# VH-VL binders against q9umr5: the designs that were tried, part 234

Target 1, 268 residues: q9umr5
Amino acid sequence: SYKPVIVVHGLFDSSYSFRHLLEYINETHPGTVVTVLDLFDGRESLRPLWEQVQGFREAVVPIMAKAPQGVHLICYSQGGLVCRALLSVMDDHNVDSFISLSSPQMGQYGDTDYLKWLFPTSMRSNLYRICYSPWGQEFSICNYWHDPHHDDLYLNASSFLALINGERDHPNATVWRKNFLRVGHLVLIGGPDDGVITPWQSSFFGFYDANETVLEMEEQLVYLRDSFGLKTLLARGAIVRCPMAGISHTAWHSNRTLYETCIEPWLS
Short names: E, the ipSAE of ESMFold2; O, the ipSAE of OpenDDE; V2, 0.75 times the mean of E and O plus 0.25 times the DockQ between their complexes.

## First folded at step 8 (VH-VL)

Design qg21 (framework fv_nofazinlimab)
Fold by ESMFold2-Fast, scan of step 8:
Structure qg21 (fold): chain C 268 residues (1-268), chain A 123 residues (1-123), chain B 112 residues (1-112)
Amino acid sequence: as target 1 above (268 residues)
Amino acid sequence: QVQLVQSGAEVKKPGSSVKVSCKASGGTFSNYYISWVRQAPGQGLEYLGYIIPEYGTANYNEKFKGRVTITADKSTSTAYMELSSLRSEDTAVYYCARGSKWFDSTPYYMDVWGQGTMVTVSS
Amino acid sequence: DVVMTQSPLSLPVTLGQPASISCRSSQSLVRSDGNTYLYWFQQRPGQSPRRLIYKVSNRDSGVPDRFSGSGSGTDFTLKISRVEAEDVGVYYCMQGTHWPPTFGQGTKLEIK
């Protein structure tokens, strides 16, 4: 039988967004138990990411405990960062495939309609003033705001992303790295037509340097230092890259071609 | 500088399929987008789809989904475009074109083009 | 799909004179990264398309400096400062910001 699948949604999202994904899984892997976590829906998705990690952790513990063969995670957009932290803080997770659907793994630096709605006068060039304040860090989107022109502020003020990426020291860093390395496969999915995740290469652990040139994962200090295990996972053959152009941000979980190519092979 | 060399002209009957090849030489193949574009006689350009050979990932213009399949063989640095259920309206020159590296830019960069393959659909 | 509209469709030009081709998109071509993925291609009779301009205004290697691209948002222009005989052909604009990439209908440049 197939391992259970746990789905974690993104910003301003809910379980309803995954109805097509559920149909695809049922068609190709009939009998799979799929749980779409119904936590931090809609506006509650703006809650601080550490709060979301705690809530999702409480929901996944009983599911993992009942699946001794392991589970798969499918984590969409912001949800991919929740799952990153979840894998680090759980000493006992049994995740086989962690499938990251267009998640800003190295952070976000781009203008979006979501950001303009929340901060109407914001431009990506000036949002650092809000996000790197204590007040701003109470919003999930600011927890992964990564301004490449104010990297010192990002390193000092980020309460979430800089810590889980090992870009700033934390007492739990060694344990978080050990826990994260328990994952069977890290499946990275993203593409240039997403339209929201900026740079889109953030979904593959690439990111802007100070000149806004995107550098790949293997050129990042977090990879070179192996801060949370990326270099070890890559050497183990555990990182899967599945880039696909032609997919907009809200379509990653509802495109059959993407599902068949990037997701289906990793659901055992 | 990469060169793309396509297979020769084809004449097909309606309802059949055609498979056009595109062989790359003189540079890296696997990490680039290989796109397919067609041009009906006296008409403009129309995008069919692409493949990234390294990952085997392909996507298609919705207009052609279900009829077009793009594949690649990394060992021979060759991409293929197969179009099925052919009709007279599919008569066109079919081009392959190399885009950017998958990581560095959009797939639609298309700086290197094959010479084109004329596909004629007639009874 | 994004519709790309070129004007004029036929452009007769006297040798040595300037030529200008307009391209309009049905929606903004600015991507979330702040870049505009608008391209210009030249197709000489019997040949494959050749890219002249990428990202609105950048010339490809080997493209003469008499070719220039400009524009923003939805309105774009390709200019040839002094038309030469080898410029005869069809010119296409293309957008790569929105899937699927789409082309203008083409502008046939001919010597009068």
Scores: ipSAE 0.797, ipTM 0.898, lowest interface PAE 0.9, mean pLDDT 92

Design qg22 (framework fv_nofazinlimab; at its last look DockQ between E and O 0.67; V2 from the best seeds 0.79)
Fold by ESMFold2, look of step 10:
Structure qg22 (fold): chain C 268 residues (1-268), chain A 123 residues (1-123), chain B 112 residues (1-112)
Amino acid sequence: as target 1 above (268 residues)
Amino acid sequence: QVQLVQSGAEVKKPGSSVKVSCKASGGTFSNYYISWVRQAPGQGLEYLGYIIPEYGTANYNEKFKGRVTITADKSTSTAYMELSSLRSEDTAVYYCARGSKWFDSTPYYMDVWGQGTMVTVSS
Amino acid sequence: DVVMTQSPLSLPVTLGQPASISCRSSQSLVRSDGNTYLYWFQQRPGQSPRRLIYKVSNRDSGVPDRFSGSGSGTDFTLKISRVEAEDVGVYYCMQGTDWPPTFGQGTKLEIK
């Protein structure tokens, strides 16, 4: 039999968005119990990410308890950050595959349609004034906003991303790293035609330096210092990269070729 | 510095398939996008799809409705494009082209092109 | 698919004179990173395409200074300040912003 699959959605999203993914899983892994968590959907996805992590944690506990041999996570977009935080804060998670589906794992620094809708007078170059304020940190998008030109403000103001990346010391840093490292595999999925995640390499733990040159995961300070376990995971062969061009942000969970290539092999 | 050398011209009957090879030399291969583009006689350029040989990930223009398959053999630095259920309108020169490294940003960079392979479909 | 429309489709030009080729896209080619993924290719008679310009205005190595690209959003231009005999061929614009990549119809540059 196959391990249960838990699906965590992204910004302005709901469980309905995953109907095609559910169909693919049912076709290739019949009998798999798939739970698409219907929490913080639509506008509720703008709530602070720590609030979302708490809610998803409560929903995930009984599912994991009923599957002592393990579960898989498929976490889309913003949902991939929720899932990474879950892996850190849950002392007793039993996740085998964490499948990160086009998630801004190293943050976001881009002018997108949904960002223009939320902050119509702002561009990526000045959004730090909003996001690195107490009011801004009440929005999920600002919890992972990462302006490469204002790193000192990011490090001081980020209530979420800088913490789960281990970029600031805090009482739980060692425990969170230990918990995260219990994952079996980290499957990183994304591509250059996403159109929303900026840089799209954030889905592979890449990000801009101060010159907006994208550095690979292995060039990032959080990797080099192994602040939350990326270097350890890579060294033991637990990180799987699956880059695919030609898929827009809203199509990752409805593309059969992507599913067969990048997701299906990890749903044992 | 890198060069892409393609297999020779082919004449095929309708309904059959063709497999064109693209061998890279003088440069790296596996961590790049390898794209395929065709050009019908007297017409413009049409993108078919790509592969990243390192990861075996490929994607295709939907226009071809599953008739195209792109593969790679890392040990020989060779990419392959197979087009099945051939029709007369598939008569074209087929090019391979090397894009950027997968991580850099743009699979459609296509700075190095093969010499092209003429595929003629006639009864 | 994004439609790329070139004008003119045929461009006879006197040696040593400037040439200008227009390319329009059916939607904006600007991505969330602020970059515009518009390319220009040259195909000389009997040869494979060759990239001239990437991301609107950046010349590839080995491309003469007389070639320049400009534009924004949906409207783009390739200019040749002084046409030389070697510039004869077909020029294509291509967008790389939205899958699949698409090309303009081509502009055939000829010496009058």
Scores: ipSAE 0.742, ipTM 0.880, lowest interface PAE 1.3, mean pLDDT 91
Fold by ESMFold2-Fast, scan of step 8:
Structure qg22 (fold): chain C 268 residues (1-268), chain A 123 residues (1-123), chain B 112 residues (1-112)
Amino acid sequence: as target 1 above (268 residues)
Amino acid sequence: QVQLVQSGAEVKKPGSSVKVSCKASGGTFSNYYISWVRQAPGQGLEYLGYIIPEYGTANYNEKFKGRVTITADKSTSTAYMELSSLRSEDTAVYYCARGSKWFDSTPYYMDVWGQGTMVTVSS
Amino acid sequence: DVVMTQSPLSLPVTLGQPASISCRSSQSLVRSDGNTYLYWFQQRPGQSPRRLIYKVSNRDSGVPDRFSGSGSGTDFTLKISRVEAEDVGVYYCMQGTDWPPTFGQGTKLEIK
């Protein structure tokens, strides 16, 4: 028998987007109980990420309680950040594989259609004025906006990402690190043809420096300080990198080659 | 500097398969895209797919999906391209080429090319 | 797939004269990172392709300065300021912005 799988969707998304993923899982691991959480769908995905974390937490507790052997999480795009925080705030999670599908783990800094819909006259260079305000932090997308040219503002104003990444100190940091480290495997998936996540290397904990040169995970202060356990997980052999070119942002959960290569091996 | 050396010419029957090798020497192999491109005699270039040897991740041009498989052996710094169900229109020179490091923003860089392998499909 | 269209397909030139090759894409090649992944390759008779230009206008090491690339969006040009005998071959543009990478039909440069 296979461990249950919990799926968390992304920005402007819903459970319907995962119909192909469910087909693939049923074909390769028949009998797997897959729960795609229908919370914060569509425009409600713009709600503050801490609010989403609370709602998803309430939904996953009974699922995890019924699966003493453990569960797997598949978390897409913005959903990967929800799952990051979920694993940190839950002192009793039993997640084996946390599969992050093209999620901006170090943040987002790029002009996307989603941002233009919300802030039509903004460029990525000036969005920090909106996102790092109290009003802006009421929108999920601003919770992971990471402007490399205004890193001091990001560190002080980010109500979500800077805290869960341990980039700014928080009273709960030690407990969050302990909880996150309970995960069996951290499976990172992403690629250069995504077209939305910018830089795409954010899905692998890489990010821009002040000159917009992308530095890899091992060069980040959060890794070097082991702020929430990345260095410890890598040393345990618990971090899996699965980069794949040729996949656009909306295709990560519906590409058979991607599924067979990056997801299927981690669904024990 | 990196050099890519490919296996020798092959003559195959329709319906069979062919496996072409591409061995890298000098410099890093595992963390780079190794792409495969073909060229029918007197025709243009056509992209088949790639592999990132370090992670074993490969993806294929939809036109060839189901017939092409690209693999790599990190211990020998060798990539392989296998094409099955061969047809006469698969007669071409097959090239391997090194792209950028997987982490870079230019996956289809193709700055270093192998010498090419002629695959002839005939009765 | 992105369609890459080159013109002319045959380019007879006199030694020492300039040559110009056009490449048009069916859609914009500007990626989300702001870069344009348009490449130019040269293939001399019997040889493997050799990259000349990357990201529209950057010359590779060892490529003579008589070669230059320009353009933006969907319209790109490769120029050779003074054609030499060694320049004979087929030139291909390629886009790397959208999967899969696609090539133009090729432009055969010949000395007349």
Scores: ipSAE 0.823, ipTM 0.907, lowest interface PAE 0.8, mean pLDDT 92
Fold by OpenDDE, look of step 10:
Structure qg22 (fold): chain C 268 residues (1-268), chain A 123 residues (1-123), chain B 112 residues (1-112)
Amino acid sequence: as target 1 above (268 residues)
Amino acid sequence: QVQLVQSGAEVKKPGSSVKVSCKASGGTFSNYYISWVRQAPGQGLEYLGYIIPEYGTANYNEKFKGRVTITADKSTSTAYMELSSLRSEDTAVYYCARGSKWFDSTPYYMDVWGQGTMVTVSS
Amino acid sequence: DVVMTQSPLSLPVTLGQPASISCRSSQSLVRSDGNTYLYWFQQRPGQSPRRLIYKVSNRDSGVPDRFSGSGSGTDFTLKISRVEAEDVGVYYCMQGTDWPPTFGQGTKLEIK
């Protein structure tokens, strides 16, 4: 029998977006119990990510309890950050594969349609004024806004990303690292044609330096310091990178080739 | 200098399959995109797909989906393109080309090309 | 798919004279990152294609200065300031902004 699969959606998303993924899983892994968590859909996905983490935790705990052999997580876009945080705060999770599907794991710093919608008069270069305020941090998008030109504000004001990254000291950093390291495999999926995740390498824990040069995961301080376990995971062969060009952001969960190549191998 | 050397010409019957190889030398292979492009006689260029040998991730032009399979062997620095259910319209010179590193940009750079492999499909 | 349209398709040129090839895309080739993924390739008779220009106006190493690329949005141009005998061949524009990459029909440059 196949391990249960739990799916977490992204920003302004719903379970409907995963209809193709469900079909693919059912076809290739018949009998798999797939649960697409219908929480914080649509506009509710703008709620603070820690609130979302709590909600999703309540939903996954019963599922995990019924699956002593483990479960797989497929977490799309913003959902990937929710899942990473979830695995960090849960000391008893049994996640075998954590599939991060085009998630801004190292944050977002780009002008997207989402940003234009929420902040029509603001460019990415000015969003730090909003996002690194107390009221800004009440929005999920700001919880993983990572301005490379205002690192001090990011480190001090980011109430989510900086914490789960271990970039800001906090009393739970060691425990969160330990919890996250319980994951069997971290599957990182993304690509250059995404069009939303900026930079797209964020899906692979790459990100801008102060000159907006994109650095790889191995060059990031969070890796070098192993602040939440990336270095450890890589060392034990637990990180899988699956880059694919030609996939737009809204197609990651519906592309058959992507599924067969990057998702399916980790559902067994 | 990086070079791509392809396998020799092929003559195939309709309905059969062909597998063309592309071996890289003179540089790194695994982290780069390898794209495949074909050119029918006297015609233009058509993009087939690509692979990242390091991860085995490939994507295809939808026009060829289901018939084209791109693979790679990192140990021999060789990429392969297999086209099945061949038809006369598949008669073309097939090229492999190297793109950028996967982390840097796109498979579409294609700054180094193989010499081409002529595939003739005839009854 | 993005349609790339080149003009002219045939380009007879006198040695030493300038040449110009136009390439139009069916949609803007500007991506969200601000880059325009338009490429020019040269294919001499009996040879593989060779990239001349990347991202509209950047010459590859070894490409003579007489080649230049320009344009924006949907309209692009390849110019040869002084055509030489070695420039005979077919020239293709290609977009890499949208999947899948697509090529123009090609422009055959010949010496009069």
Scores: ipSAE 0.907, ipTM 0.943, lowest interface PAE 0.5, mean pLDDT 95
ESMFold2 (binder alone), look of step 10: mean pLDDT 90; pTM 0.929

Design qg23 (framework fv_nofazinlimab)
Fold by ESMFold2-Fast, scan of step 8:
Structure qg23 (fold): chain C 268 residues (1-268), chain A 123 residues (1-123), chain B 112 residues (1-112)
Amino acid sequence: as target 1 above (268 residues)
Amino acid sequence: QVQLVQSGAEVKKPGSSVKVSCKASGGTFSNYYISWVRQAPGQGLEYLGYIIPEYGTANYNEKFKGRVTITADKSTSTAYMELSSLRSEDTAVYYCARGSKWFDSTPYYMDVWGQGTMVTVSS
Amino acid sequence: DVVMTQSPLSLPVTLGQPASISCRSSQSLVRSDGNTYLYWFQQRPGQSPRRLIYKVSNRDSGVPDRFSGSGSGTDFTLKISRVEAEDVGVYYCMQGTQWPPTFGQGTKLEIK
């Protein structure tokens, strides 16, 4: 009788990473139908995020259609951005809880081993030259690269994040906002010991200004303008913040304390 | 101006539990990390865990996981640290300390400390 | 866990002379945000620890200018330019870069 749960994985990830999460859900909410989507696994997770959104949309439509009482989304890392876009492009989603596990909701600006694998000579200070090119925007990681020292380039070149956050105009912005606002709860999870998501506060819609000072969600232009509904959701009491220190990036979906504190309460 | 005031010394038997309180006064309580650190007599400092009262989120050093529980009551601006299954090596002064605001980049900031609570575990 | 190693463990100093305490970490303390979360604490006899330095080199308000912190990566130093009687106590370095936070074993500063 519990609402079905749909899980969307992250960069270079697959459904196997969620075996502990599934165990926890089974223990606390036995009988829950959990679908971990096996799309864009491994290297395929590098495909443009709009392409991933289309594929995941096709997979979630029948699940949502069969669950008249609603569904929950648990979306990890990059997957949280896929889910952000799903909630905006779907005119008929019935998502109750959208649980975002350490996702770079305002973007990423940090050095990681995966960036060095893809772009061996790049540093966070110069990756904007690659990511804000048409070629770079064909890679998912560049779709949410947000260099605070080149915000003009981010606003002009980002084919995904700047649009979904309402930072640059789009013809569908009004519809996307209306669709996103149908979500029951936006549960934001993240923490300072993640080690990959930089700034980690991006998981809570905080981000760097030009001096690399992190400003909270309520200070962001996207919030103040209510570009896609964050201010409305917060006023409605629909945004849940669940910060937890001591969790590394690959442990958000396999930590029992995190699950019991931040996830379990939102699975009805 | 923020002060942290802890409960008084306790003597406990092996196998029992102890619960130490830490009351904050002056300044903001809810959106800061409240950490717990212990110090055995003549020894160094050891981190137990923290709580963020606003969200009720807590996490523990794996060494103490399963034995330590940290809670908070926002209405009284008080944090609690409970340690169970006490052993003689748990004899220590237990400190609460205020970290940064949860949103800041330095969670283990610990700029304000309580006076400490001596917990003695003996027969 | 990150291991923090201090030296010396015992530091007898003549009043008015300089003192230096070394702290070494088993891993780099630079976090993904580019900051280094290394702290120095002072504990006077019978008192709670008091933070002196945060993020390697930043002095807390009320901490005298004679205290300074320096270092990078895995090697850090706390320096007292002119030791005063009130400086007697144990000094601890702490890392906050990796969970859980860990402390050095402490350096006891004594007046000889």
Scores: ipSAE 0.811, ipTM 0.900, lowest interface PAE 0.8, mean pLDDT 92

Design qg24 (framework fv_nofazinlimab)
Fold by ESMFold2-Fast, scan of step 8:
Structure qg24 (fold): chain C 268 residues (1-268), chain A 123 residues (1-123), chain B 112 residues (1-112)
Amino acid sequence: as target 1 above (268 residues)
Amino acid sequence: QVQLVQSGAEVKKPGSSVKVSCKASGGTFSNYYISWVRQAPGQGLEYLGYIIPEYGTANYNEKFKGRVTITADKSTSTAYMELSSLRSEDTAVYYCARGSKWFDSTPYYMDVWGQGTMVTVSS
Amino acid sequence: DVVMTQSPLSLPVTLGQPASISCRSSQSLVRSDGNTYLYWFQQRPGQSPRRLIYKVSNRDSGVPDRFSGSGSGTDFTLKISRVEAEDVGVYYCMQGSYWPPTFGQGTKLEIK
């Protein structure tokens, strides 16, 4: 029998978006218990990420407790950051595969339709004025806004991403690293045609330097310092990279080719 | 300088399959997009799909999905494009072209092209 | 799919005179990173395509400075300031901003 799968959705999303993913899993791994969490749906996805982490934690505890052989996480977009924090704050998680589906793991810096909808007059170059305020940090999108031209402000003001990435010091960092390292596999999925996650390489722990040159994971200070375990996981052979061009942001969970190539092999 | 060398011309019957090879030399292969583009006689260019050899990840233009399969052998620095259920309208020159490194901003940065392989489908 | 439309399709020019080719996309090619992934290719008779221009206006290494690209959003132009005999061939624009990448119909440049 197959390990249970827990699905965490993204920004302005809900469980209804995963109908095709559930169909694919049922076809290839019949009998798998798949739980798509109906928390922080739609506009509630704008709630601060630490609040979302607490709510999702309460929902996953009983699922993990009933599956001593382990569980898999499939975490889409913003949901991948929720799952990053879950794996760090839970002293007792039993996650085998953490499948990060086009999630901005090093942050977001892009002119997107979501940005235009929320802040119609804002561009990526000026959003730092809103996001790095106490008011802005009450919105999930600002919790992972990472302006490469105002890195000092990001490091000082980010209440979520800078902390879980170990970019700013935190008293729980050692425990968070120990907990995260229990994961069996970190499966990173993303691609250049996403159109929302910017830079798209953020899904692979790459990010802009001050000149907007994208540097890969191995050049990031968080990797070099092994702040939360990326270097250790890579050395262990536990990081899987599965880049795929031709997938738009809303299609990662409903593309059969993507599922068969990047997700299916990691469900056991 | 990186070169892409393709296999020779082929004549196939309708309903059969063809497999064209593209061998890279003079540079790195595994971390680049290897794209496939075709051109029917006297007509324009049409994108088929790509592969990133390092990860084995491939995707296909929806028009050809189910008929085209792109694979790669890293040990020989060779990519392959197989097209099945051939029809007369599949008669074209098939090109492989090197895109960017997988980590760069755009996969469709086709700076180096193979010489082309003529595939003729006739009964 | 994004539709790329070129004009003219046939371009007879006199040696030493300028030539211009237009390319229009069915939607804006500006991506979330602020870049526009518009390319120009040249195909000489019997040869593989050769990339001339990338990201609207950047010339590839080895491409003569008589070739220039310009444009924004949905409207793009390739200009040849003084046409030479070697410039005979078909020119294609291509968008790489959206999957799948798509090409214009091609413009055949001929010497009068």
Scores: ipSAE 0.796, ipTM 0.906, lowest interface PAE 1.3, mean pLDDT 92

Design qg25 (framework fv_nofazinlimab)
Fold by ESMFold2-Fast, scan of step 8:
Structure qg25 (fold): chain C 268 residues (1-268), chain A 123 residues (1-123), chain B 112 residues (1-112)
Amino acid sequence: as target 1 above (268 residues)
Amino acid sequence: QVQLVQSGAEVKKPGSSVKVSCKASGGTFSNYYISWVRQAPGQGLEYLGYIIPEYGTANYNEKFKGRVTITADKSTSTAYMELSSLRSEDTAVYYCARGSKWFDSTPYYMDVWGQGTMVTVSS
Amino acid sequence: DVVMTQSPLSLPVTLGQPASISCRSSQSLVRSDGNTYLYWFQQRPGQSPRRLIYKVSNRDSGVPDRFSGSGSGTDFTLKISRVEAEDVGVYYCMQGKYWPPTFGQGTKLEIK
């Protein structure tokens, strides 16, 4: 039988977005128990990421307990960061494949339509003034806003991403690293036509330097220092990269070619 | 510097399939986009799809989806484009082109092109 | 699909004179990273296309500085300050913001 699959949605999203993904899984792996978590839907996805992590943690515990042979996570967009933190804070998770669908793993720095909806007069160049305030850190999007021109502010003010990436010290860092390293496979999916995740390479732990040149995961300090285990996972062959051009942000969970190529092989 | 060399001209009957090769020499092959673009006689350019050989990831223009398949063999640094159910409208020069490295840019960043392969669909 | 419209489609020019080609996209080509994904290609008679310009205004290596690209949003221009005999061919604009990438109809540049 197939291991259960837990799906975590993204910003301004809900379980309804995954109906095609569920159809694909049912076709290729009939009998798989798929649970799409209906927490922090719509506007509630703006709540602080640590709050979302606690809520999702409570929901996944009974699912993992019923599946002693392991579970798979499929985590979309912002949901991928929730899952990153879940794997770090849970001392007993049994996740085999963590499939990250176009998630800003190193952060976000881009002008997108949803930012204009939230902050109509803001540009990516000045959003740091809002996001790196105590008030701004009460919004999920600011928890992973990573302005490469104000890296000192990001490191000091980020209450979430800088901590889970080990870019700033935290008392629990050693335990978080140990817990994260229990994952079987880290499957990274993303692509240049996403249109929302900026830089799109953030989905593969790449990110801008101060000149807005995108550097690969292997050039990041978090990788070089092995802050939460990326270097160890890569050395074990546990990191899978599956880049695909031609897929927009809202289509990662509904594209059959993407599913067959990047997701299906990792659902045992 | 890197050069892309394509297989020779083909004459095919309607309903058959054609498979065109594109061999890269010099430089790296596996971590770049390899795109396929066609040009009907006297007409403009039309994008078919791409492959990133390192990951085996490929995607296709919806117009050709189901008829086109792009594959790659990293050991020989060769990409292939197969088009099935050929019609007279498929008569064109088919080009392979190397894009940027998969991480640096889009597959549409076509800086190195093969010489082209004429495919004629004629009964 | 995004429609790319070029003007003129036929461009006879005298050697040493400037030439200008317009390209309009049906949708904005600016992405969330602030870049505009508009490219220009040159195809000389009997040859493969060659990329001249990427991201509106950046010249590819080896492209003479008499070629320049400009524009924003949906309106773009390729200019040749002083046309030379080797510039004869068809010029295509291409958008790379939306899948699938699409090309303009092409502008045939000929010497009068």
Scores: ipSAE 0.785, ipTM 0.895, lowest interface PAE 1.0, mean pLDDT 92

